# VHH binders against DNA primase large subunit PriL (priL): the designs that were tried, part 9

Target 1, 340 residues: DNA primase large subunit PriL (priL), of Thermoplasma acidophilum (q9hjd1)
Amino acid sequence: MILPDRKQILDRELIRRIADTTISGSGHSDGLSEYASIRKAAFAFVESAVLGDQAYSPIENAELAFIVWILAALDENIITARTIIKARDTVEKQLRLVEHYEDLEEFGSRLGIEISVFGEQIGKDHLYRIGVADFATYASRVTGSKYRLSNQIVREGYVYVDEDVMAKVLREAFVSFMFDTLDQIRKEDAIETIKSVLDDLEKIRESYRKAHNVRMIAGKGDASMFPPCMKEIIKNLESGVNVSHMGRLALASFLHKAGYSEDEIVPYFRNAPDFDENITRYQIKHISGEISGTEYTPPKCETMRSNHLCYMDDDPLCHREWMKHPLTYYEVKRRNRKIR

## First folded at step 18 (VHH; from c23 with P108S)

Design e16
Fold by ESMFold2, look of step 20:
Structure e16 (fold): chain B 340 residues (1-340), chain A 119 residues (1-119)
Amino acid sequence: as target 1 above (340 residues)
Amino acid sequence: QLQLQESGPGLVKPSETLSLTCTVSGGSISSGGYYWGWIRQPPGKGLEWIGHIYHSGRTRYNPSLENRVTISVDTSKNQFSLKLSSVTAADTAVYYCARETYMGWFDSRGQGTLVTVSS
């Protein structure tokens, strides 16, 4: 289980020892030192995040620490974001598996958040207690009426919640912890500290480029072929319902990869409550790589689900085991439509 | 609901310093995971990112402006500020403050304020 400790993460001498350790074995189980295993797992975690593989990947505190130093040395916003999202989702799954509730309370304490198990007197749906200020800060980042303070039992400065709300609050606090900790590491110090493995950092950049700078889909298709997740985002934007930044990013990057021009994408956002055409155009240029130099890809289906953006309902194609990406859905629908 | 509001003089004389303050309400500037930024759009031109600040005080600036830009934060007042020195007519623009996510997307912003540099 991850029990984050900022002092351990910032322990530069530990990180240097992990980076400098020589791998000595040819066998897959007993030939690696503990530090070599930590380093290997940390790089594997970052690479899996870059490739969009959101399968559960358990990690320990030392691996998390080395991951943070990899991110600081890379200094690539999109790689950092994808890695922290994968770690967030890993932590959420870990939190749902906790057997000893004192570990939950310690986890919260290390993130600077008050969470405890006092709600047994109320019932299973309210087992966990969260300080009102902490709930307000982190639950606001989660989409859905279930996470609004007005829908909670509140007593004497505490909010009483179920396992799902507890896990969501803690995962968002973990994201803040990661960014606060990363902010304390200068890039130059990270590069110096892990200089023994800088070639492996470049392999991560190459993996991102190979996975995300794919050929544009030849010819744009029909909007009726969009996956249900994108149709729902579009419907919410058209009706003036607020859509999370992750939803807006997902739609903009999807339309870009589907062959839509900036002029064709902007109108999808026109009814958003805070719409500003010039700012919207800037953000589209950013995700298309015109400003940033790096094209963004919409999240895979697992990430869409973890951000409450998946609306697969009864859709037969979404329920297929191999359907993992909104762009794959679109490609399949276009292929089948073209046959008509 | 998070709200951002720009404030400051709408008219600045050439060679003087443009100063704007962004007041944040409905949320705390101190919560990690967000950057607090300034962007502008000159009349008839594209949007230009000026820079941002983390609640720790760490800044990053557009290289074309960094000689003249200072962004600061006051977490106790829930505010962050922009100073742009030695202004010319080219600095006439609508200035926006915004919250920037870790993905580089602006998820909240002010209404914008026109600042005119003129004698």
Scores: ipSAE 0.582, ipTM 0.847, lowest interface PAE 1.5, mean pLDDT 84
Fold by OpenDDE, last read:
Structure e16 (fold): chain B 340 residues (1-340), chain A 119 residues (1-119)
Amino acid sequence: as target 1 above (340 residues)
Amino acid sequence: QLQLQESGPGLVKPSETLSLTCTVSGGSISSGGYYWGWIRQPPGKGLEWIGHIYHSGRTRYNPSLENRVTISVDTSKNQFSLKLSSVTAADTAVYYCARETYMGWFDSRGQGTLVTVSS
């Protein structure tokens, strides 16, 4: 199990050793091979994250350290986001696989969170105790009623939770830890420290560009008929900037109603930092009524405005008094194209 | 529940500096893992990202506004602020403060405040 260590992560000498170790020559000690392995694994992890690979990949402490420095050197928001999400998910899985409660306690301790097992450990059916403040901070970041403080056993300033809830709490604490640690590293310092692997960094950038370019091209249906609001949402998704849940829902439902298939809709969301194909497909199926039995319609223009998703600019069609729905816009454009 | 509230003048003269403050309640800015940002929406236009700040004080700005924007944070007051210098009519907008997640989207925002640039 990974045990985060900020001191280790920020150890420049360790990072330099990992970066500078060459695999070249039959005579390298077992130690040199280890550093090379760490480096390789770290790069592979980041690359997989960039490509949206959600496969489980265990992370070791030294690998995590080097990953942080790779991220610092790259200084790309989307890459950072994807990598941290992947790391979070990996850590959560590792936490759930823990056989000994002491490991969870230690993990918490590494993050500055005091947790303890409550009662005798009988298999995995025991509770953990965590301070109310810590619980409130991190559990609030997790979606679901079972993570709300009001639904927990609270006694004498502590919250008593099961391992599943604790794993969710701790993964969010881990995310916070990662961001705080990353924030302590300057880009210039990172570049200097791992200068020996700059070519590998560029490869990651290239992979990122290629993946995004390909995805951008593949997802571009004929957006020429889309209203400005949908175009803007698409743009935001592509850039990872300012896409609300409502915006995503609006786009997905719009595309669905416009006649796009699930396979045609999914590509529009691929550039989102939190993209998960399975989740996306599930959501699309839900919106299409395939799962929910209810077909979702995109919001009305008024709703789009109220949710700050409206973009009219100088589009004359949007300024028409009778324009009240994004689908109306699409229909008008579609009709005009058929006449030509 | 996390709440964000914008405050500041609704009217600014051309060439002056727009100043807004966001007060956060129901959550701490000092907790890691989030950025605290400003966005705006001009009349009839879409949302524009202005920039954000981490609780450490590290900032990132929209390149188009970078030379005019300053975002600061006061963790003791659980507030962060926006300054936009040399304003023009183009800076007239509803301004929102928001919390940005590590996933790259905003999960919470204020109600917004209209700032009009007029002589």
Scores: ipSAE 0.421, ipTM 0.766, lowest interface PAE 1.4, mean pLDDT 86
Fold by OpenDDE, fold request of step 23:
Structure e16 (fold): chain B 340 residues (1-340), chain A 119 residues (1-119)
Amino acid sequence: as target 1 above (340 residues)
Amino acid sequence: QLQLQESGPGLVKPSETLSLTCTVSGGSISSGGYYWGWIRQPPGKGLEWIGHIYHSGRTRYNPSLENRVTISVDTSKNQFSLKLSSVTAADTAVYYCARETYMGWFDSRGQGTLVTVSS
């Protein structure tokens, strides 16, 4: 289990050793030195994250340390986001796999969070307690009613939760920890410290570039028929520009209603920093009503405007008095195309 | 509930400095894992990311605006601010302050404030 250690992460000498150590045949079955192995694993982790692979990948402490420095040196928001998400998910999984409750306590301690097991150790179903303040801080970052403070058992300043909830709380604490730690490393310092692996950094950059330049295979639908608002959202997503939840929802629901399949919709979101294919598919299914039982429609033009998602500019169709919905726009365009 | 509110003058003269402040309530800027950012939307145009700041004061700016933009944070007041120097008509926009998650999207933003650059 990974036990975060800020001191270790910020240990420049350790990082230099990891960066500078050449592959030596001593002590590893594959002929790699320990440091070389750490380096390799760290780069692989970041690269996989860049490529949108959010699959579980165990991380060791030293690997995590080096990953942080890689991120510091690269100084790319999307890469950082993807990598941290991947790390978060890895940590969460590890937390869930903990066999001993003491490990969770220790993990919390490493993050400055006091947690303790509540009650007599009866089997694997332990409740944990955490301070209300800590819970409120990190649980609020987790989506779902299960994680709301109002739905928890609160006694004497503590929240009592199961392992699942605790894992969610701790993963968010871990994210915060990672960002705070990363923030302590200047880009210039990172570059200098790991200068021996700059070529590898460039490879990651290249991978990132390739991944983001992948032109959205416009599904069967001609994006030319999309309203300006949707086009702009797509453009922003493609460019790595931050798109709000509402914007994403609007696009997803629009595409769905326009007849795009899940497989055709997913690619529109692939360049998002937080892209996870499984999550994206889940969201699409939710929007389509497959999961939720309710089919979502894109917001009305008025709603789009009120949420600053309207980019009608001088589009004559958008300026029509009867134009009240993005889907109407699409329908009009579609009809016009059939007539031509 | 987290709330962000922009404040500042709605009118700025050309060549002057646009100054806005975002007041955050219902949450602490000092919380790790978030960036506090500024975005703008010119009339009829798309959203433009201006930059963001971490609670430590570390900033990142849009390269197109980097030479003119300064973002600062006051954790004691739970506020962060935007300064945009040498403004032109092109800087006329609705300005929003927002919280950026580590996932790369805004989970909360202000209502926005229109800033018009005019003589």
Scores: ipSAE 0.361, ipTM 0.743, lowest interface PAE 1.6, mean pLDDT 86
Fold by ESMFold2, last read:
Structure e16 (fold): chain B 340 residues (1-340), chain A 119 residues (1-119)
Amino acid sequence: as target 1 above (340 residues)
Amino acid sequence: QLQLQESGPGLVKPSETLSLTCTVSGGSISSGGYYWGWIRQPPGKGLEWIGHIYHSGRTRYNPSLENRVTISVDTSKNQFSLKLSSVTAADTAVYYCARETYMGWFDSRGQGTLVTVSS
């Protein structure tokens, strides 16, 4: 279980020992020393995040600590974001598996959030109490009416939530913790500290470029072939409904990879409540790599689900075991395959 | 409900320093995972990212401007500021403050304020 420990993460001497450790040994079942196993798991975690694999990947505090120093040395915004999102989703799954209330309270305490358990007071369910300010800060980052303050029990400056809402609040607080902690590590210090593994860092950069600079060969189709998740985002934008920044980024990157030009993408956002054409064009240039140098891809279906952006409904193609990506959906529909 | 509002002089003389403040309301500037940015659009031209600041004070700047730009934050006032030194007519633009998510998207911004560099 990841249990946030900023002091351990910032322990530069521990990180150096992990980085410098000789690979061979018989300390674990895979023949690696303890520190070599931590280093290997940390690099595997970052690589998995880069490739878009959002499956549960259990890691521990020492591995998380090394991951943070990898991210600081890489200093690549998109790699950092994908890795922290993967860690966020890992933490959420851990939180849902906790057996003992004091572990949840300790997790919250390490993030600066006071969590109290009140299950016996309001019936048979476990209810969690969170200060209204903390709820407002972190629940606002979660898409869906279930996570709005108006749908919660509110009493005397506290919000009473179920396990699902509690896990979402804590996962978003964990994201905040990760960025605050990463901010305390200078790139130059990270590079010096883990210099013995800089070749492995470059492998991660190359893996990202190879996985994410692939363009769709078939070119542009039409909107009738879009997956339900993208159609729902489009519908909400057209009606002036708030769409989260993740939803907007997912749509913009999808349209870009589907062959739409900047001029063709911008109109999809015109009815957004805070629309500004020039800012929208800048952000499209960013996701296309024109400004950032790094192209974005839309999230895989699992990540769309974790961000509450999946709208599979009864769509036969979305329910296929092999359907894992919005772009795959689009390509299959363009080829006019029968869906049975 | 987060709101950002630019304030500062709308007219700046050549060679002087352009100075703007962004006041944040409806949310805390100390929210981890968010960056506080300045962007501008010169008349008839594309939008240009100037830079951003984290609530810790750590900054990143557009390389084309970095020798003239300073962004600062005052968390106790829920504000962040822009100073751009040695301005010329090319610095005439609408200036916006904005919140950047960790995915690089601007999810909130001010209405913008025109700053004209003129004698």
Scores: ipSAE 0.688, ipTM 0.893, lowest interface PAE 1.2, mean pLDDT 84

Design e16
Fold by ESMFold2, fold request of step 23:
Structure e16 (fold): chain B 340 residues (1-340), chain A 119 residues (1-119)
Amino acid sequence: as target 1 above (340 residues)
Amino acid sequence: QLQLQESGPGLVKPSETLSLTCTVSGGSISSGGYYWGWIRQPPGKGLEWIGHIYHSGRTRYNPSLENRVTISVDTSKNQFSLKLSSVTAADTAVYYCARETYMGWFDSRGQGTLVTVSS
């Protein structure tokens, strides 16, 4: 189980030993073999995040520590974000499987959040207690009316929440912990510390470019062919309903990859409550790689679901076993329409 | 909910230092995973990112400006600040402070403040 430990993550000498470990020869089993396993799992985790594979990855604290140093050395915003989101989702699944409340309290304590169980043992009907300031900070990052303070029991500076809300608050606090910890590692120090594996870092960058340089059938098609998730985001933006910034990024990157120009994308956002055309144009340039140097794609369906952006309903295509990406949905719909 | 407000002189003489402060209310500047940025729009031109700061004090700057820019943070006052040295008329712009998410998206900004560089 991941149990946040900033001191272990920042242990530069441990990280150097893990990076410098050679794979043991035949018959060897020692700490060097363990370190090679940790390094391999850490790189696999980052590769999985880059490729959008959201399958559960059972990493532990040592792997997480090495992952942070990989991210510091890469210093690539989108790769860092995807990896931390995958770690966030891994942590959330762990939190939902905890059987003893003391482990939840320890997890929260490591993040600087006092949580406690209010009532009986941990279970489906248990309530958890979180300070109102911490709830307001982290629940605001989660989309949905269920996570608004106005829908919670509040007493004497505490918010009382169910398991779902507790897991979402703690996962967002974990994201904050990861960025705070990453921030303490200078890129130059990370590069020096894991210098023996820097070629593997460049392979990660190339893997991102290859995976996210997928092209679609020529022409931008028809909005009626958009997946339900994108249609719902568009509907909410048109009606002035606030859409999370992950949702806005997903739509902008989808439209860009679907062949829409900046001038064609901007109007989708003009009814948003906080619309600013110049900021929107800047963000689209960032998504396209014009500013960032790295082109973005929308998240895969699993990541859309974990961010509460999936509106699959009874859509037959979304329910197909092989349908894992909003762009794939669009490609299939366009192909079928062209046959007509 | 979260509110950002720019403050500072609207007129700065050439060669002097432009100084602005952003006050954050309705949320904490020490929220991990957020960056606190400055952007500007010169009259008749597009938006230009100036730089950002993390609540720890770690900064990143637009390379075209990095030799003249300093961004600082005061977490006890829930504020962050911009200093742009050796200004010219080209630095006349509407300056905005903004919160940037870890996905690189601005999710909140101030109303902007016009700073004019003129003798």
Scores: ipSAE 0.655, ipTM 0.880, lowest interface PAE 1.4, mean pLDDT 84
Fold by OpenDDE, last read:
Structure e16 (fold): chain B 340 residues (1-340), chain A 119 residues (1-119)
Amino acid sequence: as target 1 above (340 residues)
Amino acid sequence: QLQLQESGPGLVKPSETLSLTCTVSGGSISSGGYYWGWIRQPPGKGLEWIGHIYHSGRTRYNPSLENRVTISVDTSKNQFSLKLSSVTAADTAVYYCARETYMGWFDSRGQGTLVTVSS
């Protein structure tokens, strides 16, 4: 199980050894092989994250350390986000696979969170105790009513939770830990420290570029017919910036109503830092009514404006008084094309 | 519930410095894993990212504004601020402070404040 260690992560000498070790190098063949393996695994992890691979890959402490430095050197927000998300999910899975509750306690301790087992351990069914403040901080970052403080057993300043809830709490703490640690590394320092692997960094950059430059598969619709708001949302998704949940829903529902299939809609979201294909597909199914029984319609222009998703620019069609819905825009554009 | 609120003058003269403060309630800025950012929306235009700050004080700015933008954080007050120097009419916009998640999007933002640059 991974046990985060900030001191280890920030150990420049260790990182340099991992970066500089060549398989053919001098007398300590076994140690050299280990560093090379760590390096390889770390790069593979980052690359997989960039490509949106959600396959489970366990992370070792030294690998995590090197991953952090790779991220520091690359200094790309989307790469960082994807990698951290992948790491988070990996860690969560690892936490759930813990055989000994002491390991969970230790993990918490490494993150500065005091966790203790409550009661006698009978099988896998035991509760953990965590301070209310820590719980409130990290559980609030997890979606779902199950993780709300109001739904927990609180006594004498502690929250008593099961392993599932604790894993969620700790994964968020881990994310915080990762960001805090990463923030302590300057890009220039990272580049200098791992200068021996700059070529590998460039490969990751290239992979990133390729992954994000994926031209939207021209579905049934021509993006040229999309209203400016949808185009802007798409642009923002590509950049990973300024896309709210509402914005994503707006785009997804718009595309759905425009006649795009699930397979045609999913690609629009691939460049999002938090892209998960399964989740995305689920959401699309939800908005299409396949799951929910209710088909979602994109928000009205007024709603788009109120949610700061409206982008009118100098588009004369958007400025029409009768323009009240993004789909109306699309319909008008479609009609005009048929006449030409 | 996390709340962000912008405060500052709604009118700034050309060449002066725009100053805004964001007050955060219902959550701590000192909590790791989030960036605290500023975005703006000029009239009739889309959202523009200005920059963000980590609780440590580390900042990132939009390259287009980098030379004019300063973002600072005061964790003791649970506030962070924006300064934009040498403003022009082009800087007229609704300004929002927001919290940026590690997932790369904003999960919370203020109601926004209109700042008009006019002589």
Scores: ipSAE 0.333, ipTM 0.726, lowest interface PAE 1.8, mean pLDDT 86

## First folded at step 19 (VHH)

Design f11 (from e16 with S108K)
Fold by OpenDDE, look of step 22:
Structure f11 (fold): chain B 340 residues (1-340), chain A 119 residues (1-119)
Amino acid sequence: as target 1 above (340 residues)
Amino acid sequence: QLQLQESGPGLVKPSETLSLTCTVSGGSISSGGYYWGWIRQPPGKGLEWIGHIYHSGRTRYNPSLENRVTISVDTSKNQFSLKLSSVTAADTAVYYCARETYMGWFDKRGQGTLVTVSS
């Protein structure tokens, strides 16, 4: 089981050793040194995440450390999101498979969460005790009535929960931990630290690019009229990628402005990791102004570019000087279709 | 329940600096996995993203505003702030502070505060 250690993760020397170690003929059946094996596994993990592979893959502590640095060096929101979600899911599964409860407690401790097993270990149905504050913080991030504080047993400042709730709380804490840790690493530092594997980073980038060239299955509406940026976002979502905030906002607001209803917009997000229809609908209502009274507009092309969401490539319309907004693109395409 | 509340002057003179503070209650800004951001809505226009800050102090700004915007966080007060320098009439808007999730959405927002730029 992973026992997150921020100090270890941020240990540049360790990361350099992992990055720089060459294959030595001794230590592993495949002839790889321990560090080489860690490196290989870390890259494989990130690559699998990029490709939308959600299969369970156990992660070791050192692998996790190197994964964080890979993500820092890449500095791509979509890759980060996919990888962290994959890691989260892996951790959640591992938590459920833990044989030694001390490891759970330690895991919690590493994340700053007070968790303990409640009662005598009688069978597989154990209750876990979580501090109320921690529960409130992380359980609130999980959708479902089962995870609401009002539906829990609370006694003397602790919430008593089953394994499922415990795992959900801890996975969210883990996500928080990952983001906090990643935030402490500058891209430039990461690139310098793992400079020996820059070629492998490019391979991941290439894999990401290739994966995005898959033809979008046209949902409701003529996606052929959508700008390349929106098409790409849709493709990513369809591939189970947890698209960045800006990307999701851009698409949702774009579709809304294009005249799509909530019911027509929701399907675009169904394949996103951790899709929750209620949350999605809430978000759509929020951007449409139904809840907030304010209607969101898709970001300008400049904003899309700055957020690495612009994929104009060889599209001549995107390269027009007067093209400054994704909705403008859509309007132009729409008008041209009416004339034909 | 997490709540966000904007505070600051509703009137700012041209060329001056707009300053707003968001007070967060019912939750900690120091909780990881969220960004704390500012958005605005000019009259008759859509919402515009201004920028956000992580609890560590790392910021990201709208490129169109980057040179004029400063967002800061005070974890001890559970607040974060917006400064927008050299304001013009174009900066007149309802300003909202909001929380951004790692899932890619604003899940909480303040009620908003109108800031008018006028001489």
Scores: ipSAE 0.280, ipTM 0.702, lowest interface PAE 2.1, mean pLDDT 85
Fold by ESMFold2, look of step 19:
Structure f11 (fold): chain B 340 residues (1-340), chain A 119 residues (1-119)
Amino acid sequence: as target 1 above (340 residues)
Amino acid sequence: QLQLQESGPGLVKPSETLSLTCTVSGGSISSGGYYWGWIRQPPGKGLEWIGHIYHSGRTRYNPSLENRVTISVDTSKNQFSLKLSSVTAADTAVYYCARETYMGWFDKRGQGTLVTVSS
């Protein structure tokens, strides 16, 4: 299980040794085989995050440490974000599998959060206690009424929560931990420390570029062909319902890739509670790569689900095993009306 | 619940330093995973990103402005600030402070404050 350890992650000498280990097939030295395995797993993790690979990829502290240095050396915001989201989701799965509650308390302590797993029992499913300040900080990042303070049992400055709320709070605290730790590594120091594997970093950049410069939509269709997740976001925006900024980013990037111009995208946001046309246009330019230099794609279905943005209901196309991306849904829907 | 509010003078003389403060309420500026940024819109032009700061103090600036820009943070007051030196009429704009998510989206912003550079 990942057990956050900032000192281990920032141990530059350890990172250098992992980077400099040769890829000998010999099991002659157990330490040499261990470091080569760590490096390989770390690169595989980042590559899978870039490509949106669906496979669960458990990692340990040493792999996580090397991943952070890869991200610092790459210094690519979108690769960093996708990798940290994958790590967040991996941590959440690990937290839900913990058999010994002492490990949850230690995990929280490493993140600077006091969590009590054996506190005073309040109802059948409220076995966890989190300080109200920590809850307010991290639960605010999770979409849904279930995660609002007003829907929790609060007593004497503590919030009493079930396993689901606990896992969501801790996963968001882990995201903060990752960004705080990454911030402490200068790009130039990272490049120097892992210089023996810089060719592998360039392979990751190439993989991102190939995977995300693919034009999935040949021509503009119409809104009836949009996946249910995008239709739900649009319905909520039209109704003045608050949509998370992840949901807004997903819609804007989807419309951009579907062939909509900036002028055609802006009206979708006009009824949003905080609409400002100039800021909306800037954010669309950012997503399109006009400002950032890097074009965004909407999240894959797995990420839409983990951010509570999936609305597949009984849609037959969404339930197909191979349907993994909102843009794939759109392309299939647009082109398959005449087939069969 | 989280709110950002710009404060500072609305009129600045040419060659002087434009100085704005953003006060954050309803949340902590020390929360990792967010950047605290400044953007502006000159009259009749599009929005321009000025720069941002992490709660650690580490900054990134728009390269076209970096020689004149300083962004700072005071976590004890839950505030961050913008200083833009040697201003000219071209720096007249509505200035916004904003919270930037790690996905690059501004998910909270102030109402904006007009700063006019004039004699």
Scores: ipSAE 0.650, ipTM 0.873, lowest interface PAE 1.3, mean pLDDT 84

